# Ledger of designs, part 6: VH-VL binders against Myotubularin-related protein 5 (SBF1)

Target 1, 134 residues: Myotubularin-related protein 5 (SBF1), of Homo sapiens (Human) (o95248r204to337)
Amino acid sequence: SLPVSRCSVALLFRQLGITNVLSLFCAALTEHKVLFLSRSYQRLADACRGLLALLFPLRYSFTYVPILPAQLLEVLSTPTPFIIGVNAAFQAETQELLDVIVADLDGGTVTIPECVHIPPLPEPLQSQTHSVLS

## First folded at step 20 (VH-VL; from q3 with heavy chain V34M)

Design t3
Fold by OpenDDE, fold request of step 22:
Structure t3 (fold): chain C 134 residues (1-134), chain A 122 residues (1-122), chain B 107 residues (1-107)
Amino acid sequence: as target 1 above (134 residues)
Amino acid sequence: EVQLVESGGGLVQPGGSLRLSCAASGFTFSSYYMHWVRQAPGKGLEWLGVIYTGGNTDYGNEFTSRFTISRDNAKNSLYLQMNSLRAEDTAVYYCAREPWSQWGRPDAFDIWGQGTMVTVSS
Amino acid sequence: EIVLTQSPATLSLSPGERATLSCRASQSIRSYIHWYQQKPGQAPRLLIKYASQSFSGIPARFSGSGSGTDFTLTISSLEPEDFAVYYCHQSYSLPYTFGGGTKVEIK
C-alpha cells in the first residue's frame, strides 16, 4: 500500500482499536453494510479511506461514499453492501437501520446488530494480528 | 452532586504557557464529552474545543496549533494546555460537559464549571 | 463556520413583561440550537436545548421555538432574577459557535 494508505490504516486502529477494526474488516469482506458516524468530516473521510486501504489488494465493488450528503440519507436503506460515512448530526435518520454495522468514530465504538453475524479471522491469524498491532 | 471545578488560571506573560484543569465529580466522567469555552472580559462565549469519550478531539480553527485538550478518566480530570499565549487570550475559561447520546448526537452543555481566570499581560 | 446573530443586543423591560429574544443562523442548523442564561460573575446555565426542549429545573416561563435558521427564546413574564445575558449556541456543525448575546436589563 501507498504511504497515505498506511497512515489512514494506522489512524483507524488508533481511533477504534484492533478488535473493532478487524470486525469492520471482516464485515466488509463478507459483504455487510458498514456505516461510519462522526462530527468531523475529515474523520469520516480518513476512516473510510483506512478501511478501504485495509482491504487492499481486493477492489471494493459495492457502494462507497465517505461523506454522504444529508439529501441522500435514503441510500442507507439499500439492500446491497456499502461503506458510508455520515455526519453525527444526522444520526437520528440512522436509528431505524437494523442490519447495518455502525462505527462511532468520535466515541471509538462499533455496534453490531443482533441479526448481523461477522465471521472472525481464523486462528492463528487473529492472535498474530493482535500481537503485532498491540 | 454533579460538579465541575476549573483551576490553574493566573497571570502569564505573552508567549508563556499555562495548563488548566477541570475536576469532575458526582457523575461518570468517562461517559461524557467535555468542552472548553472561554469568555473575554465584557465579551461573549467562545468555543475552544471538545474531547470525546474515545479520546479524539476537535478544535476551533484558531486554537488547533496552540491549545491541546486531554483527559484522564481515572482522575476524573479534563485539561487544557495553552501555549504561546497572547493578550487576546485573556479570559475566563470554562469546562462544560455534554451528555452522550447513541452514536454521539450533538447535545447542549448541561453542566458548567464556575471558570478560572487567565490573564496574559507583560 | 456558522454565524449566529442575536437580536436585539439589549432588551430593556420591566418585571412581568414578556421578553422575546431572536437568534438567526447563517445557514440551516435544523433544531441544533441551545439557549443559556448568564448572570454577572456566574457561569452560563442551560435553559433550552434542541430549540424547544426545556432543561430540567427550568421554570415554565422559559420556552423556545424555531427550526432551520430562525429561533426564538421567550420569557412569558419576567421575574427579577431573569435579568441577565442570554446566549444561543449551535451544535449542528464544527466548529461550534455562540451568538453575541442579548442583555435583558431592567427598565
Scores: ipSAE 0.887, ipTM 0.945, lowest interface PAE 0.5, mean pLDDT 94
Fold by ESMFold2, look of step 21:
Structure t3 (fold): chain C 134 residues (1-134), chain A 122 residues (1-122), chain B 107 residues (1-107)
Amino acid sequence: as target 1 above (134 residues)
Amino acid sequence: EVQLVESGGGLVQPGGSLRLSCAASGFTFSSYYMHWVRQAPGKGLEWLGVIYTGGNTDYGNEFTSRFTISRDNAKNSLYLQMNSLRAEDTAVYYCAREPWSQWGRPDAFDIWGQGTMVTVSS
Amino acid sequence: EIVLTQSPATLSLSPGERATLSCRASQSIRSYIHWYQQKPGQAPRLLIKYASQSFSGIPARFSGSGSGTDFTLTISSLEPEDFAVYYCHQSYSLPYTFGGGTKVEIK
């Protein structure tokens, strides 16, 4: 429902800050790989919902797995874009992923690999979006 | 030298409240996840919760409604606010540091304070 | 919640003997088990992390082993300062938990 979606968006901004969330939004729009890490399964689910809600009304058509079970960690090596959440207990299995953007929901950081470039929104839109979301 | 020092323990009546402090020194406090652990007299260790560098917290199941963990990075201080105290909350309360790592792989507690005693009694 | 069961509750031994302490988890925790020593009136002291990794400055006589659900702390030859209570701790899944402890006491 709409109230749950807006709560998840608010949580995402509180956890990562506006600059980081805008980076993840642009990454999802430009078909990049987004990995959320947290010790809390609830935070993983909320963050994935929040990112999808920001994409509304765009329907996300790539791999979307808010909580990836340990048995399926091989999915992280897929050549296609994704939005995936993984519990921090399995982060060692993510350290060799060279093209994956990592959003650490517990640390409050987003790490963009050297080989990944996310085009910014045009300057007027980037500034307007940042101001509106403040 | 790296140190954690708890304070604020004492005697409190059932239903009362108490705020514990943990003063950190000798390391970059703002970069570390911090925990509270308690030990009732003659009993084992019980994990209470953690506060992350991103500002979120997680708690042991029975503590989510009564205990609040917070931190003040400018003061290098960790806090535990305890409300609606019960006799079973009588314990030594420790603060503990989890080692830093990129992306926060869940680790052991490498630095502990010496603890502060909380007694809940009428 | 993951329950850690330590056995035996008390281990009565003499200096020079080998101590073997068990910690069993109610479900797999991979290698996310850590061991602490606690003497009366003192805070716990980290010995072993991730089942088998010795913490900095810990004597070589302390070693850990196991994976999954069954874990062991071994003290190869007890010294007088080793008589204490030992706890295991899992950091695999929230909420984090400790075992009930094994008291190693002098016979």
Scores: ipSAE 0.800, ipTM 0.901, lowest interface PAE 0.7, mean pLDDT 90
Fold by OpenDDE, look of step 21:
Structure t3 (fold): chain C 134 residues (1-134), chain A 122 residues (1-122), chain B 107 residues (1-107)
Amino acid sequence: as target 1 above (134 residues)
Amino acid sequence: EVQLVESGGGLVQPGGSLRLSCAASGFTFSSYYMHWVRQAPGKGLEWLGVIYTGGNTDYGNEFTSRFTISRDNAKNSLYLQMNSLRAEDTAVYYCAREPWSQWGRPDAFDIWGQGTMVTVSS
Amino acid sequence: EIVLTQSPATLSLSPGERATLSCRASQSIRSYIHWYQQKPGQAPRLLIKYASQSFSGIPARFSGSGSGTDFTLTISSLEPEDFAVYYCHQSYSLPYTFGGGTKVEIK
């Protein structure tokens, strides 16, 4: 992997923790909607890049917008999977999203709606990943 | 009672370092974003930076290289490490609480400390 | 960064009079504007959040309005304890910024 990818992945793990990052990884792989929120545009860009890097060598073929302009917030209502970053100041426009996984990069939390079911990594891959990354 | 109390201010020479503390009481400290704001004598308010509940930080552009914000949730304490101090850093330094909203929606500073005075002079 | 311009710099009024304070942002900040009161030797006190929401314990004579770039803090009838400096603050975009303040002084 490229050095830039390593840095972005490491940063993502540092910000969200192993469990949350693996959840987002599985969510992206299983074609769920992932929304990153942060007050920092740099943090949004880095997080989206990090998640995309984790999917390598798979090509993410769905909507990918690291920093969504305020004028395009309606894109969040798309029925298709996506990885999108939005400034936290616009979080009000995301409240109606019931089937979107939300990662708060500032607070370091991931919220998975009850209606969204992310399959876990199969064993022993789950345990090995935790062991290697801890 | 909800309270913030700053300490650690004093006289320091240019180029020196100082670490300010902010002690929180009366609320769940770990659930709030915390900010540092300063005010030079006879001047307005200036935002220095924020530390989020996850430990991430953001700073004013002019403070990123010299100032570091940290927190110890076990001690209900907020810190501001200031290095390479300059005369223009002379000010009252306030810690302030920001209530956390869902997914980090920006909010106002609802509780302030009394401030601690820092004087940078040769 | 977003610049907040407060006007007037000084407002001289008598008790019982209406005070109107302005805060203008260099770009749209939606409603992410907050107002603070500061008296000499004291820390700032939150008055209004999100342009128009009164903070708990704040007298009803204080009110806020506006959206986008132009915001107003109004004191319907000044009380003696209202003579102080008032600051607006934006939390729309990093870095956070304050206005220069308006001093409400007794005529």
Scores: ipSAE 0.874, ipTM 0.941, lowest interface PAE 0.5, mean pLDDT 94

## First folded at step 21 (VH-VL)

Design u2 (from t3 with heavy chain W100F)
Fold by OpenDDE, fold request of step 22:
Structure u2 (fold): chain C 134 residues (1-134), chain A 122 residues (1-122), chain B 107 residues (1-107)
Amino acid sequence: as target 1 above (134 residues)
Amino acid sequence: EVQLVESGGGLVQPGGSLRLSCAASGFTFSSYYMHWVRQAPGKGLEWLGVIYTGGNTDYGNEFTSRFTISRDNAKNSLYLQMNSLRAEDTAVYYCAREPFSQWGRPDAFDIWGQGTMVTVSS
Amino acid sequence: EIVLTQSPATLSLSPGERATLSCRASQSIRSYIHWYQQKPGQAPRLLIKYASQSFSGIPARFSGSGSGTDFTLTISSLEPEDFAVYYCHQSYSLPYTFGGGTKVEIK
């Protein structure tokens, strides 16, 4: 419901910061691969839900797996865009991913590979968004 | 020299509160995940919780409601706020460092403090 | 939570003997097992990480092996300073847990 989505979005901003969340938002909109990592399954689920909520009312039509089972780690090699959460214990299996944006929910960081170019929000929307969300 | 030094332990009555501190030196504190581990007298080690570099925390199931871990990177300090203390909370409390790894791959605890003793007794 | 069971609880040996300590996990933890040594009145000291990787400064007589659920810490030839309590620790899944410990004592 709406309250749950709002809480998820707010939590995502608290965990990653405004700049990083906006980057992930733009990444998802421009059909990039987004991988969430965390030692907490709850944190993974909440983060994926939060990002999906930000995309509303747009329907995300690509691969969406908030908690990827260890048996399906090969899915990360898909050439299509995705939003996937993976437990940090499986970090080693993600090292070969060269074109995936990785959001470390525990550390609160987002890593964008050099080969991935996310278009920024145009000004003054970027600045206004920061001002409103601060 | 890399070092962790716990402080704040002492005698407290059941139901009381206590805040432990852990002072870090010799390394970039802000870059490391930090843990609290305790050990009751004559017993084994028990993991209490972790605080990540981003400030997020995770706790053992038994401690999530009573214990709070925080950090002040500017002061190179780790904290453990303990509330509603019980006799079974009597233990030596250790802070421990987890080595840095890309994207938070779980690791061992490579540096430990000397511990600070907490005694909960009426 | 993942339960780590260490055996034996107590191991009585003489200096120069080989010590074999076991740690069993209630479920697979891959190689996310670590070993610590603790002497009376001291903090634990990291010996082995990720089942088999020796930590810096640890004598070569300490070694670790295993994967999945069964892990072993081996001291090839016990030195007098090796008589202590040894703990295994899993970092595979939250909450992190320790084994009950194995006390290596002098026979």
Scores: ipSAE 0.889, ipTM 0.947, lowest interface PAE 0.5, mean pLDDT 95
Fold by OpenDDE, fold request of step 22:
Structure u2 (fold): chain C 134 residues (1-134), chain A 122 residues (1-122), chain B 107 residues (1-107)
Amino acid sequence: as target 1 above (134 residues)
Amino acid sequence: EVQLVESGGGLVQPGGSLRLSCAASGFTFSSYYMHWVRQAPGKGLEWLGVIYTGGNTDYGNEFTSRFTISRDNAKNSLYLQMNSLRAEDTAVYYCAREPFSQWGRPDAFDIWGQGTMVTVSS
Amino acid sequence: EIVLTQSPATLSLSPGERATLSCRASQSIRSYIHWYQQKPGQAPRLLIKYASQSFSGIPARFSGSGSGTDFTLTISSLEPEDFAVYYCHQSYSLPYTFGGGTKVEIK
């Protein structure tokens, strides 16, 4: 499972970049809502797995749904933290979310709402992480 | 004027390789998802694949092993690398633009190139 | 993959007549269906997006309807320049797919 996790983490960094992945890591660690969007179900599954792997050895205890069925989109309105993947075809149902960090895996971008404040990694840990992963 | 212009088509022998280009102008190329679509003579349209703004790609199942889509945003260019070409790959190849949407909501193809003809024959 | 079936394969009509083209999806695609027109020797041209939204510059005689699995493109009164092949396209799920096309020809 370790090799698979390593590959998933590497793929996530390749798709979103170091800065964005670290933001998502800090977001998940500080109990924020993280939503992955993609047209590829495989990309969603891999991204969620990658983020979960980054949290090791901590066990993520909140809502974790790598591929959210269309019938359960109301789950996105939950007040509790989550890591959820949603197909981009259902993007319209996600537009009203004001307190959710959205990672567009296809476009390679992360959108953090103004009301969401993610604490940065402390120095020199942040700089060291960038240097090692670059 | 928004425009796409394909080039690189021609006659190739079976087993050969060919690289098609699509030159974009009149819009911010780097902000758009780009697609390749082909059409065999007298046949319908067939989607080949897409390249997103982040550089990720998705392909039709039958093309993943032989075709590669790439882009050079600095040159406003889209590419289709085709390897191990077969007679059934004979077609007009189109590049097409997908309109921009927040977080990549799937959309139609609003701009098409004129197409470039690829003929695979011995 | 999602299969789009267009009917009829060929539609023979005269100028001024109403044309009704059908596109059926093998599963629900919500409204993620788009219509294109293609004339011989030309690239496809977008007509309707998301089942019913007319694209910019498209004449009002073109309209689209439907949701789920059954979709229709309507040309209220055929003009001479409307005789062409029409394709439906789904963007609901990868891989994206096109219908087989409907040829609208002059009677």
Scores: ipSAE 0.889, ipTM 0.947, lowest interface PAE 0.5, mean pLDDT 95
Fold by ESMFold2, last read:
Structure u2 (fold): chain C 134 residues (1-134), chain A 122 residues (1-122), chain B 107 residues (1-107)
Amino acid sequence: as target 1 above (134 residues)
Amino acid sequence: EVQLVESGGGLVQPGGSLRLSCAASGFTFSSYYMHWVRQAPGKGLEWLGVIYTGGNTDYGNEFTSRFTISRDNAKNSLYLQMNSLRAEDTAVYYCAREPFSQWGRPDAFDIWGQGTMVTVSS
Amino acid sequence: EIVLTQSPATLSLSPGERATLSCRASQSIRSYIHWYQQKPGQAPRLLIKYASQSFSGIPARFSGSGSGTDFTLTISSLEPEDFAVYYCHQSYSLPYTFGGGTKVEIK
C-alpha cells in the first residue's frame, strides 16, 4: 500500500542520504545494475522497495530480487540491468564487479565504478529535489 | 595506542535506567562498527547489539525494546541507554570494535574495553 | 537464532599438552566463526577469525579449523598463560551469538 511505500522511501533517504539516493534513482532510470548490501534482510527488502517506489509510476521491467540467495550469486554477472539485494555475509562472493553500483546500507555509502556513467537530473530539477528532500 | 574505556556502571534499582559510555582513542572512531557485549557474573558472553557507520543498529532479540545504542562521532563516544532494568541485567558491559572491511563483511571484535559493572538490585 | 555449543565445558590438562576445543553451530555458518580467550578479570582477546585465520600477534600454537557446523580451536602445546576460558562467536547471521565457553584449567 501507499503508506508502506512512503516508509520505505523515507528509510532509504535516512540510510544513504539524498545525494546517494538520487544517484541510485538515476542509475535505475538509465538501466544500470544496482546491488544493495546489508546484514539485515529487512533493510535489504525495505531499500529495494524504496527504490522501486521512487520509480513509480514507471514500471521496472528488469531483474528485481530484494534478497538473492547465495546459490544464485551468478545472476550478478548477467549483462542485463537489475536491482538486487545480497546479505553482507556473502559479500566475499560478490567480488568487485566492474559494472555494478554498490549501495552499502550499513555503511551508508554508494560506490559507482569508474566505467559506469550516470547522467544527473536536469539542473533545475536536481536543485529543487535537494531543497525539498532534506 | 588504540583503546576503548567504558564508564557509567554502578548500582541501580529494578525498573531504573542507566546510560553507559565508551570512549574511543587511537583510531578513526567514525569509520568502525561498534558493539556492546555483556557478561553476567560467572556466565558467558552475550551480544547486545551493533551500531553501524551509516547510523543503523541491530540488537539481540530481547534487547530491542529496552536498550538503545547510539554514537557521537564528534566525541569519539559510543553509548548504551538501558531502561526498565531487571536483576538479570546485572553484568559487566563491554564495548568492542569490529575491524574495517569494505562493504561490511561481518568480522570478529579486535579491540575490547575493560568493561563496566552494572548491578541491579533492591 | 544460531546456537553455538562448546564442548567440553571444562578441559583439565597439563602444560605441554595439546588442547582441542569444540564449537558446534545449530546450522551452517560457513566459516563465520571467531575464537576469543578470556582470563579472569580481563576482557576477551581475539585469537582466530573466520575459523582458521590467526589474528595479528597471536602465538603460532593457536590454530583453528572447520567449516559449516563443526569447528575446533587447537593449542598445540599449552603454556602456563593459556589456562583461561575460550569462547566461539558467530558473525554469519543476526543476532550474533557466543558459545557457552570452554574452561581450560590445570590438571
Scores: ipSAE 0.800, ipTM 0.900, lowest interface PAE 0.7, mean pLDDT 90
Fold by ESMFold2, fold request of step 22:
Structure u2 (fold): chain C 134 residues (1-134), chain A 122 residues (1-122), chain B 107 residues (1-107)
Amino acid sequence: as target 1 above (134 residues)
Amino acid sequence: EVQLVESGGGLVQPGGSLRLSCAASGFTFSSYYMHWVRQAPGKGLEWLGVIYTGGNTDYGNEFTSRFTISRDNAKNSLYLQMNSLRAEDTAVYYCAREPFSQWGRPDAFDIWGQGTMVTVSS
Amino acid sequence: EIVLTQSPATLSLSPGERATLSCRASQSIRSYIHWYQQKPGQAPRLLIKYASQSFSGIPARFSGSGSGTDFTLTISSLEPEDFAVYYCHQSYSLPYTFGGGTKVEIK
């Protein structure tokens, strides 16, 4: 079987597709706020682990909470970068999130707010990565 | 206009397999989360599982090893593959639609099919 | 797994009477409770979403209330077509579950 980190990365690509995963990778590298949503706690944990594995060997030094309990939803309003997972049942009660990138693991989408800019990978790397992964 | 029609039910022996179909019409099938729910004769409703628009599935605790939910968006069809059938799987099987919402806020089931009867008997 | 306990199992009433149906969750589900009506030989029909939100086209005599663990469906004045089985359903936590049902029948 695959090592746990490679399995989590493979799941992330399966759930969101290459373009979306590369957007999340660039967002994490440029210190943006990434929120994963799913009805499944397992999918939340796997996705957060997968994104972290993609960052290796870079150390992620900001808030990392794969499963944020409902009592702590106010953390989503923090001014600092994060990688956080929230169960879809709780997101209906969250505050307005103007600068948070939302990865919907059940719907298979990534939503980047208009006020957030994610720099793309340099074109040669972007094209090579798409070719290899597609 | 909006309609779900189950088919594929019938008599099957214990240990057998059966694939149920649910044909959708009158809405953009590919945009909706779809569910299977069953009801044994004289009993209540039992949730079997869901298939999301992203392709993932979640199941009731008792069904993860024997039942598989799939969809074919090109055919506007939802499927339930049932293997290793037992007498206690005898029920009417319904497909149901969950309303669209951004980011998948968990919702009720607004459209149901008429159901298809599965009988598992020696 | 969240257990939904509906009571009473059977409610025997006359047309024109008020029906009060209870659904109790084994743990807090906030307002993620939904109510369905089912007549013999038919699929369930959605009545109320999120504890108290009436679904489109549902008569005003149907109302829902409650939060947390205790929920109520009220039919203010029973009509002949309201004699059916009623189910509650939680969408708060996987796996989703239904209550055992309350049969509303003619006294």
Scores: ipSAE 0.791, ipTM 0.895, lowest interface PAE 0.7, mean pLDDT 90
Fold by OpenDDE, fold request of step 22:
Structure u2 (fold): chain C 134 residues (1-134), chain A 122 residues (1-122), chain B 107 residues (1-107)
Amino acid sequence: as target 1 above (134 residues)
Amino acid sequence: EVQLVESGGGLVQPGGSLRLSCAASGFTFSSYYMHWVRQAPGKGLEWLGVIYTGGNTDYGNEFTSRFTISRDNAKNSLYLQMNSLRAEDTAVYYCAREPFSQWGRPDAFDIWGQGTMVTVSS
Amino acid sequence: EIVLTQSPATLSLSPGERATLSCRASQSIRSYIHWYQQKPGQAPRLLIKYASQSFSGIPARFSGSGSGTDFTLTISSLEPEDFAVYYCHQSYSLPYTFGGGTKVEIK
């Protein structure tokens, strides 16, 4: 499983960039809500797996749903932290989410709401990580 | 004026390769998802693939191994690299723009190029 | 993949008549269906978005309806320039697919 995790992490960095992935990492670690959007279910699964792998050896104990069924979109309104993947076809149901960090895997962007404050990685970890991954 | 112009079509032998280009003008190319669609003579439309703003791509199942979509935002250009071409790949190839949408909600193709003809024949 | 079936394959009508074109999806696609018009030697032109939203510049005689699996494009009164091939397209799920097209020809 280790090689698979490595590949998933690398893919996530390639898709979103170092800065965004580190933001998501810190977000998940500090119990924020992380939503992945993509038109590709494979991309959703890979991204969620990648983020989870980054948290190793910590076990993520909150809601984890790599591919959320359309019937369960109301789960996004939960007050508890989560890592959830949603098909972009259902993005309309996500527009009213004000406290959720949204990672658009297709576009390669991460949107952090103004009300959400993610602590940065402490130096020199931030700089070292960028240096190693660049 | 918003415009897409395909080029690079022509005659190629089976097993050959061809690279199509699509030049965009009149809009912020880098902000849009771009698609390739083809149409065999006298046939319907067939979706080939999409390239997103982040550079990621998705393809029709039958094209994943042979076709590659790329973009150069600095040149406002979209590309389709076609390898191992077959007779059944003979078609007019269109590039098409998908309107911008927050979070990438799937949309229609609002702008199309005039198409470029690719003929695969021995 | 999602299969879109258009019917009829050919529709022969006279100017002024009402045209009703059908597009059926093999599974629910909500409203993620779009309609295009294509004339010989030309690229497709977008007519209707998301089943019922008219695209900018499209005449009011064009309208779309439907949800789930059954969709309809209606031309209330055919103009001479409306004789063409019409395609439906789904963007609900990858890979995106088109219907086989309906040719609206002059009777």
Scores: ipSAE 0.890, ipTM 0.947, lowest interface PAE 0.5, mean pLDDT 95

